# Designs tried in a protein design chat: miniprotein binders against b1l550. Part 185

Target 1, 279 residues: b1l550
Amino acid sequence: MRLPEELLERARDIHSEAPSHRIKLDRVGSFGLKVPVEFKGFLLLAEADVWVSLPEGRRGVDLSRQVEAIYELSNPPKDPFSLCREAAISLLEKLNYADSSGVSIRFDAPLQDGESLKYYGVEISSIASDEIINKIRVEILGMTACPCTAELIRAYKSSEIAATHTQRSLGILEVSTKAEHPDPDKLASIIERAMSSPLRTYTKRPDEGGLVIRSLSNARLAEDVVREMIHLFLEEFGHLPEDTHILAAVRSMESVHMHDIYAERSFSLDEIRKEISSH

## First folded at step 18 (miniprotein)

Design s155
Fold by OpenDDE base, second read of step 19:
Structure s155 (fold): chain B 279 residues (1-279), chain A 97 residues (1-97)
Amino acid sequence: as target 1 above (279 residues)
Amino acid sequence: SPEYRKLLLEAFKLIREAMKLLREGNPEEALRLLEKAFELAQRAFELAEDDPRTRMALWLMAYIRELQAEAYKKLGDKERAKELKEEARELEEELGD
């Protein structure tokens, strides 16, 4: 039943009313939307969050307009970086009562692994206000070998290659910048290179052996991995603005413990350059 | 496959045109385009053979059903609109989170 147009004219706009408590909200929006994107020639179904700020004098946000904003920009499918930026700007234009907006897009990014594909997690975000801040988070699994146990076993059994326990480790790089989003494949590569070895989707027996041997020969603490990630990041992305903020982290799913080991460093490019130059 | 991508992109094109027609108050022509788009999405679904690409096709099929429901609602056919919304819901459930 189409409600008679006359009834719609009489209905109060609940969203435009003054709230019972005049409090500004930072983020109000729709979370868990599905949106199509094109990433490196792949058409992917991504998950998206869209939000705006809500002033103290307005009861609610026009959620339908938010959804329309991102869907209008998603056809034809485009790169998620442009989609995030354009959608964030569009939200501010369409919802003029908001002083800030944000878009976050999450998907599994395909990465070539020989003749097969592996995936890493990506979250691309843009926040718009008086300025635009672009954020990207990359998560990829690798393998670490424990150097402490290796040293203990070496001491016990004189062998050139010391056995040690290995575990899956999740590497995380998060970058927030006023510049364009950094290349997620490069970020993923940095994480993989910082670990003892990458993971492979499919390994033949000889390849598996080689992977393990590489890991054992490159044993690293979670702390070592984070430091290496930072070092490699500076080499690749040192050209970014000095106020660029970075989070480098590793979560090691320890095989000998019931708990995980976690290490992180949060820093600006300016801060970390000063720290390294002082040594 | 190149064919899969081609089918989806063509479907997206038809959907974009259909949405424009809906905004312009031409739901009949919009429905014709949406029917073609659904057929293309369905073919893409069949080509995906239960790989991750199936998700995009399913989503597109569900989205087209929603747009068709909207068009029928504008035409005053409430029963058909309800049926199409239910089909969209079923497809969304199959997509899963």
Scores: ipSAE 0.340, ipTM 0.726, lowest interface PAE 1.1, mean pLDDT 88
Fold by ESMFold2-Fast, scan of step 18:
Structure s155 (fold): chain B 279 residues (1-279), chain A 97 residues (1-97)
Amino acid sequence: as target 1 above (279 residues)
Amino acid sequence: SPEYRKLLLEAFKLIREAMKLLREGNPEEALRLLEKAFELAQRAFELAEDDPRTRMALWLMAYIRELQAEAYKKLGDKERAKELKEEARELEEELGD
């Protein structure tokens, strides 16, 4: 059954009226939209959130215009960076009462792993106002091996003990900048290089002994991994604006403990350069 | 698979043409193109080698079913539109989180 036209017209008028309380809202929008993207030759299903600011004198947002803004740009599928930036700009054009807009797009990004693919997490955002702030978060699993465990193995010379003292670790790099989004493959590479060893696709590479041995020859604390990630980030992306903000973090999922190990550092490029140059 | 990507791009092309036909008031021709698009998306689903590619193909199949439901509504066939929306819902449910 179709809704009466009178009801639809009344519904459209409602969002333009004054609210019962004159309170500004920071983010109002459509969250959890499924959207196709093209990433480095792959067609992938992403999830998107779109929002705008709502002034104190307006009751509601035209949600249909938000959905139109992103979907008009999504067929044919395009790269998520351009989609994110262009959709945020389009939202401000379509919704002139808004002071700011934002778009976040999240998806699992493919990495070549021998003859197969593995996936890592990517979330990209663009927030538009008088300027555009671009954010990217990359999460990828790798392996770490405790240096204390490595020393125990060296003392006892036991390969069997060695096999029980590696763990999965989640590496995280988040960057907020006025420049273009950093390449997530480069961020993923930084994380993997900072780890004791990358994880492999099990069905294509079942040799777990080789990964354990590699991890043990490159034993690192979570704290070591975070410091190495920051060092490698500065080598690759030190050219970004000085007010670029970075979060580097590692969460180690201990198989023999009831808790995880976590280490992080947040910083601006200006802050970290001054810190490093003083040592 | 290179075939997987090719099938999906062909399906997206047919969807763009079908959406244009729907706007121009030709739902009959739109339905013909959308059924071709569904067959291509279904073949891509069968070729998918991992969860992300499976989810992409599955979502596209659901989206095509929703567009077909819209076309049947324009033709006045409410019962067929309802059936296609139910198929789309089932595909979305299979998509999961």
Scores: ipSAE 0.567, ipTM 0.857, lowest interface PAE 2.1, mean pLDDT 84

Design s156
Fold by ESMFold2-Fast, scan of step 18:
Structure s156 (fold): chain B 279 residues (1-279), chain A 97 residues (1-97)
Amino acid sequence: as target 1 above (279 residues)
Amino acid sequence: SPEYRKLLLEAFKLIREAMKLLREGNPEEALRLLEKAFELAQRAFELAEDDPRTRMALWLMAYIRELQAEAYKKLGDKERAKELKEEARELEEELEE
């Protein structure tokens, strides 16, 4: 049976009541929302999280207002960068008890790969308070080849022909900045160029041999890849504000181990410039 | 394809207008627009050439069914509302494959 409308008007507003304990919560929101986005000419189904801070004197958050905020801005679909920023601002306007708001949007980004497409992972966010902080994380698979085993085989065989193990490696670049989000295609390109070789969606035997030869000729440690990613990042994005924070990381799924190798470096642009300029 | 994108954007425009009509207390007209939107989304689904485009069209079809269920609920047709919610659920299950 239908619930009478006047009954809803007489019900207590649970969310606005005092909580059992006067404790602030940092993030309260709706997670795992399906949201359409427009990315570089593609209409994609993304996954979004939206949240606000909750003050110590308020029992709950109006979750329906959060969903309304992002869906109002996502119809028609727009680019995920504008959607993140505008939704974070809208959340603070609609939920005036909050000190901060945030929006994260995740999707697999298409990238042209010959006659086909390949995909890389993108997560973008905007956090609004007295300022807006934009964050982007890009993850893409590539190939690495071990230079240590290559050297061992050359020494053992007394041969200049490289032979070593290869493996898939996941490259990660994460940027937090008060400026606009960096272009994820450029971040993906940096990661791929730092690897021993990129991966392809489809290869025939001649192309497959070429990728292997490229990887073997460009053998790199995970540590080498991270340093090269940082170098290439500074060439492309060194103009960002000095307080921009970057995480560069590689997770190598070692074919000769039951475990992965991991290397990372986090830094601000200010920190890395001082480090590089020092002897 | 250009046609796929055009169909989805037209469906979104109709959905936006239907949502306004639902807020204004005109569920009958909202249903007419939502049925048009569903036909466009279904056509887009037929034109989809890869998983991301297929998933987008399926999600939109499910969302339209949810909105139609809400409209029928406002008209007092609980049985049709329930049927449309079931159709939306089945479309969402396809997304989970």
Scores: ipSAE 0.007, ipTM 0.505, lowest interface PAE 8.4, mean pLDDT 84

Design s157
Fold by ESMFold2-Fast, scan of step 18:
Structure s157 (fold): chain B 279 residues (1-279), chain A 96 residues (1-96)
Amino acid sequence: as target 1 above (279 residues)
Amino acid sequence: SPEYRKLLLEAFKLIREAMKLLREGNPEEALRLLEKAFELAQRAFELAEDDPRTRMALWLMAYIRELQAEAYKKLGDKERAKELKEEARELEEELK
């Protein structure tokens, strides 16, 4: 039930009061909101976080204004990149005490895979202040095959076709830039091409055999996959601003171990170009 | 499923029209549009072929029930509003 207006008039405006301690907070907001988005012709339910900075002299944030800002922009559903950027800007306009605002949107993105759909993870953010920083993270599963075991088996059997263990590996590309968000389908493609083979939603046994054979003929360490992802990223997105920051990572769910193998590299475009040119 | 997308877009259109009617003080007409929107969202739910599309339709059904509850509150029908909020809660539980 809604409280009577008379009671609301008597109530103190707690949010505008001085806090117990004069400490700035970096992020205060509504986390885990469900919002509809339209992505490449698909209507999807995304999860959103919205936040603003809180100055040292103010006790609290008007959370209802944050929720109103994103939902006003969500019907009709729009692409998550525009929604993210527009909502971050709207938050600063509505909450004038804030120095910065941010919006993060997460969803599973469909990718056509023959007659079916495959899904990969996407998280995008826009952080607004005196400038806008756009961030995107793509995660997609693929297959890797161990080259070390392949070589050991080959040496032992001496004349047989190489055999090795295969496992699911999660590839990760994260990009932070002042330019617009990179196309997540292109990031997913880079990750899949760096793997031993992609995973498919539906395969028949003969098709499964082909994928396994491809994986075995293209055995790669997690370290190999990360380096290849960086190489392919620079070919596709090397034109982004020099202060663009990238994280490339692989988590291999090793079928012969009780633990995962993890490899990563973070870098700016300026940093990686200097490193490559010094060799 | 082109039909799935079409049903959801029509439901969103009806929701926008209903929200305008609620702001203009016409909850009776808003309820008529919201019930039509719910039927469209329910049909989309029946056509959903995977978890992401099922979740989208379920969330929309819950959202429509919340808007209907708001409309009944404006009409002074607190019992019907409570029933619709409970239906929305049950639909949202299915999203977990």
Scores: ipSAE 0.542, ipTM 0.852, lowest interface PAE 2.2, mean pLDDT 85
Fold by OpenDDE base, second read of step 19:
Structure s157 (fold): chain B 279 residues (1-279), chain A 96 residues (1-96)
Amino acid sequence: as target 1 above (279 residues)
Amino acid sequence: SPEYRKLLLEAFKLIREAMKLLREGNPEEALRLLEKAFELAQRAFELAEDDPRTRMALWLMAYIRELQAEAYKKLGDKERAKELKEEARELEEELK
């Protein structure tokens, strides 16, 4: 039953009323929307969050307008980077009481692995205010081999290739910049190259053996992986603005412990360049 | 509703498979999957009850019609392709 239009005209706009407590809110919006995006020739259903700031003098946000903003821009499907930026801007235009807006889009990105597909997690965000800040977070699983256990076993049994425990490790790169979003495939590649070995969706027996041998030959601590990620990042993305902020992290799901090992470094490009040049 | 999301996800899965089949030169099998995807999207539309989610369902329906039109074009059926493209356009107009 559609409510008669006449009733809508008489209803108070609750959202425009003064709140009981005059407090500004940083983020008010709709979370867990589904939006189509085109990524590398794939049509994907992504999860999206949209929000704006709410001034102290307004009780609520027009949530319907927020949802409309992102869906209008999602037809036809476009790349998630453009969608994110355009939606953030559109939110500010449609909700003129907001001084800031934000959009976050999450999906599993397909990555070719021989004749099969693997994936990595990606979250693309844009925050609009007086400026636009673009953020991208990439998460991909790799494999690490422990050098400490390898050394212990080598000491116990004289072998050229020491056995060690291996585990899945989640590598994370998060980049916030005033420039365009960095290429997520390149970020994923950096993470994989920083690990002892990548993971494979499909392995034949010879390939599996080779993968394990590679891992053992390239044993790395979680700390080593993070440092390698940073090094590789600087080589690939050193051209980004100096105020670009990076988080490099690894969560190692240790096979010999019930807990995970975690390592991270947060830095700006300017800061880390100074640090490396001082050595 | 949980059912709405499930329907959309299943429709997208079928669309991806159909797109693969189209690339592989199998438009007939692609059309079968797309028809199933359309049914799922239509059901999702019915469940959305004028929610903003209705727009996503409509979009998906329009997109499927476009893909079907492309498939029929590859099959040499220009008339059917034109009809489906017009249906897609009509659905897109409902989104404005």
Scores: ipSAE 0.000, ipTM 0.156, lowest interface PAE 15.1, mean pLDDT 86

Design s158
Fold by OpenDDE base, second read of step 19:
Structure s158 (fold): chain B 279 residues (1-279), chain A 95 residues (1-95)
Amino acid sequence: as target 1 above (279 residues)
Amino acid sequence: SPEYRKLLLEAFKLIREAMKLLREGNPEEALRLLEKAFELAQRAFELAEDDPRTRMALWLMAYIRELQAEAYESLGDKERAKELKEEARELEEEL
């Protein structure tokens, strides 16, 4: 029901009023929007968060304009990287009282796994102010085998192939940069290569056996996985700006304990290069 | 499938044109395009085989119903607008 235009002219603009408490807010927006994107030839329904800053002198944000901004840019569906950047800029243009904006887009990214597809989690973000910062977070499950238990079993049974407990482990790479978003498939590949083995959607019995044997022969601590992720990241993405910030993390869902093992390192490219060069 | 993608992209094109017509104050022509878009989205849904593609098709169907409701509101048909909003809600619950 459209209210008569006459009523709209009489209605007080509540959002433009001075608030009772003059306090700036960092983020005000709509979270959990559904937006279509095109990713590597796939049309995917993603979740999106959109927000802007709110100055101390304004009571509220025009939320409808935020939603319009992202939907206008989502038809036709486009790559989520461009969508994030363009939407963040558009938000600042449409909401001129904001000094910063942000967009985050989340979806399960398809990855070819033989004749089938597997998926990894991805969150692509852009934050706009005086500059644009691009952020990407990739999460993918792999498998780890414990080297400590393997060593104990080897000592006990004198077996060449030591049995050990295996578990699923979640690897995480988060990159924040003034450059373009890093390729999420490359990030996912780094995580998988850093673990004892990748996971497969479908395995035949011989293939399953091979996967387990590979894991046992490449047993790694959660700490080893994080260090390997960092090493592989530097080899692939060492060309990024020195102020690029990285979080590398692993959550190992331990099969012999009721709790998980977690390891992480947060660093800038400049910081980690200095650290490695000092050894 | 190449057919699935083609159907969805054509539906998105029609929706974009319909939205323009709605902004221009031509809800009757917008409704004609939205009906075609809905048919395309429905065909895409039938081809999706209960995979992630199903969600996209359902979302698009729901979005089209919302736009149709807006068009009928502009025409003064509140009853039909309400029905279409309910259909949109039902489709969204399946996402």
Scores: ipSAE 0.295, ipTM 0.709, lowest interface PAE 1.2, mean pLDDT 88
Fold by ESMFold2-Fast, scan of step 18:
Structure s158 (fold): chain B 279 residues (1-279), chain A 95 residues (1-95)
Amino acid sequence: as target 1 above (279 residues)
Amino acid sequence: SPEYRKLLLEAFKLIREAMKLLREGNPEEALRLLEKAFELAQRAFELAEDDPRTRMALWLMAYIRELQAEAYESLGDKERAKELKEEARELEEEL
């Protein structure tokens, strides 16, 4: 049964009423929306969160206007960077009681891997107020090989090529900046180059042997990988504003332990440059 | 593949045109465009080579079914609208 339109016109606007307690809320919104995006020639299904701040004098947020803001911009599908920024701005225009808005979009990004594709994780955000702050987080699996066990085996066998345990390691780069979002493919490349070797979607036995040998010849601690990621990041993205904040992290899923090893460093570009020796 | 992308972009174009027709109070013409869009999305689903592209096509099929249900509801065909909403739910559960 459908309610009469006259009844809907008489209904109270609950959202504009005063709340029981005059408390400001930082984020109120629609989370887990499915949204199509276009990324580097691929049409992909992304998951989006949209939100606004809620002032202490207002009971609720117009959730339907939030959904309208992002879906109006989603057909035709557009790149997730433009979608994030434009939707965040649109939210403030549509919901003029809000002081800030945000949009986060998560998807699996394709990366060409021979005749196949592999996927890595991307989360892009834009937070709008008097300024806009853009965030991007990239997560990609790679391979690490333990240098400690390699040295023990090398000493035992007197061999120049030592066997050691290898494991999947998750590399993470997160960047928060007032500039435009960094290219996630470049962030993924930095992570993979910092690892002992990248992972492949499909390998034949000869190719698999080469991957293992590469990993063994390039054994790295999680701590080594994080430092290398930071070094490579500074080479590629040192042009970003000095107040850009970066998180570099690795989670190594140790094959010889029931637990993982984790290493991370957070920094601003200004802080890291001062830390790195200047003579 | 180029064909997968082309099918989805054409389906999105038909959806935009159908949504305009729904706003203008022409649900019958909207339904014709939405059915064409569904056929395109279904062909894209058949061409999908991996899970992310399969999910994209599958979601679009579900979305089109929801729009068709809305159109049938506006025409007073409650039974067909219910059937289409159920198809959309089944498609969404596969995501």
Scores: ipSAE 0.607, ipTM 0.873, lowest interface PAE 1.8, mean pLDDT 86

Design s159
Fold by OpenDDE base, second read of step 19:
Structure s159 (fold): chain B 279 residues (1-279), chain A 95 residues (1-95)
Amino acid sequence: as target 1 above (279 residues)
Amino acid sequence: SPEYRKLLLEAFKLIREAWKLLREGNPEEALRLLEKAFELAQRAFELAEDDPRTRMALWLMARIRELQAEAYKKLGDKERAKELKEEARELEEEL
């Protein structure tokens, strides 16, 4: 049943009213939208969040207009980077009372693994205000082998190849920059290279054995992985603006404990360059 | 509607599986999944009451037709592939 158009003219615009408490809100929007994106020739259904700021003098946000903004730009599907940036800008244009907007798009990115596919998690964001800040978060699972236990077993068994416990470790790189979004495949590659070994979707028996042996030969603490991620990041992305902010983190799902080991470093490119140059 | 979203998600799942099958050299089974995906997308289109949802359903239908065209091309049926590509184009023009 469509309500008569005549009723709309008589209806009070609740969203434009003064609120009972004049307080600005930082983010008001729709979370968990589904939007199609094209990523490296794949069509993916991504999850999206869209929001704007709300001034103290306005009771509510026009949520329907927010949803329209992202869907208009999602058809035909485009790359998630352009979608994110364009939608953030469009939100400010359509909701002129907002001083800031943001879009976040999340999906599992396909990654070629020989003849099979694996994936990594990616979240692409853009925040628009007086400037546009682009953010990307990449999460990929790898394998770590513990060097401490390896040394203990080596001492106990006097073997050249020491057995050690291995575990899945989640590597995280988050980059926030005024430049374009960094290539997520490159970020995923950095994380995998910082681990003891990558994970494989498909392994034959000889390949599986080789993967384990490789991990044992590259035993790393969670702390080592984070430091290696930072080092590799600087080598690949040292050209980004100096005010670029990075979070490098690892969550190791320790196989000998009920809890995880976590390590992180947050830094700007300027800060970390100064730190490394001082040694 | 909750049903619209469910239909689209199911269609996307089938498209992903079909793409895997196409890469594995199984275009026949890929086509079977794509046909089902198209039916789901069409149903979603029929349930769409607003322009954003309508456009998303149309786009999905167009993409399915393109993938079907690729599958038929691999099977050597160039005529059917051409027809499906034209249908995809027509759907895209309605976007």
Scores: ipSAE 0.000, ipTM 0.160, lowest interface PAE 13.9, mean pLDDT 86
Fold by ESMFold2-Fast, scan of step 18:
Structure s159 (fold): chain B 279 residues (1-279), chain A 95 residues (1-95)
Amino acid sequence: as target 1 above (279 residues)
Amino acid sequence: SPEYRKLLLEAFKLIREAWKLLREGNPEEALRLLEKAFELAQRAFELAEDDPRTRMALWLMARIRELQAEAYKKLGDKERAKELKEEARELEEEL
């Protein structure tokens, strides 16, 4: 049953009361909000999480203010990077008891694939305090081919193009920086170029043969793919601040096993440059 | 489709205008704009060529139904408001 609105004047302000235990909380907010965004000329439905820190002396957060902050900025739809950053700043301005805020936005990003579109995963966030930290994660599927099995078959058959197993592999690049978010299309391109072959949304038989032959001729271990992604990342984004943190990873969905192979490396730009220069 | 994008942008514009009218106490004019917005969003839904663009149009249709429900509530038509909230809920469940 709906209670009379007049009761609001007599009700306690629960959120501003002292909590049962004086413990600070890092993230309190509204998760799973659906928001429209405009990305490279496409109007897309994204999913957003918004949060603020909660001080030890305050019982709760005004969640309606969080929802207002992001939705006021969402019509007209704007690019998800500006939305993410501006909403995080707005949260701190509207909720003065918080010492930090954050916004995360997830969407499927379109990538031109011949006359069709394919989609890859993008998650961005901005965390605001006395500074702003921007984070982006890109995930895209590609194909890998096993060089070990290829070599065994080549030795057995003495063939120029050896048979081997191929599989879908998920490439992952995650970047955390005080600079602007890197372009996700460039991150997706890095991942695809590191793979044995990209995947296509639609292809005819002759095109399928070409992709398979390319993959077989460019067989790569998961470890090879991660190293190549790092190499290509440094070529494109080595100009970012030295304290920029990167995660490069690949999950290979092995066609000959019931389990996956996973390889990853986390590093700062400063760390990786010193490692590469020291032989 | 370039038409898909144009339809959605026009629907968003009408929604902004309708929202302002609702705040100014003119729910009748807001309903006129929202019904036009729904037709545009539905046409965009029909033109959608893949799942992400279908979801965008579907969500906008649900949002418009929610705003129409608020407008009918302001007019005192609680039955029509309830019907539109149920339509919005059904559209959102398809997301």
Scores: ipSAE 0.628, ipTM 0.875, lowest interface PAE 1.6, mean pLDDT 86

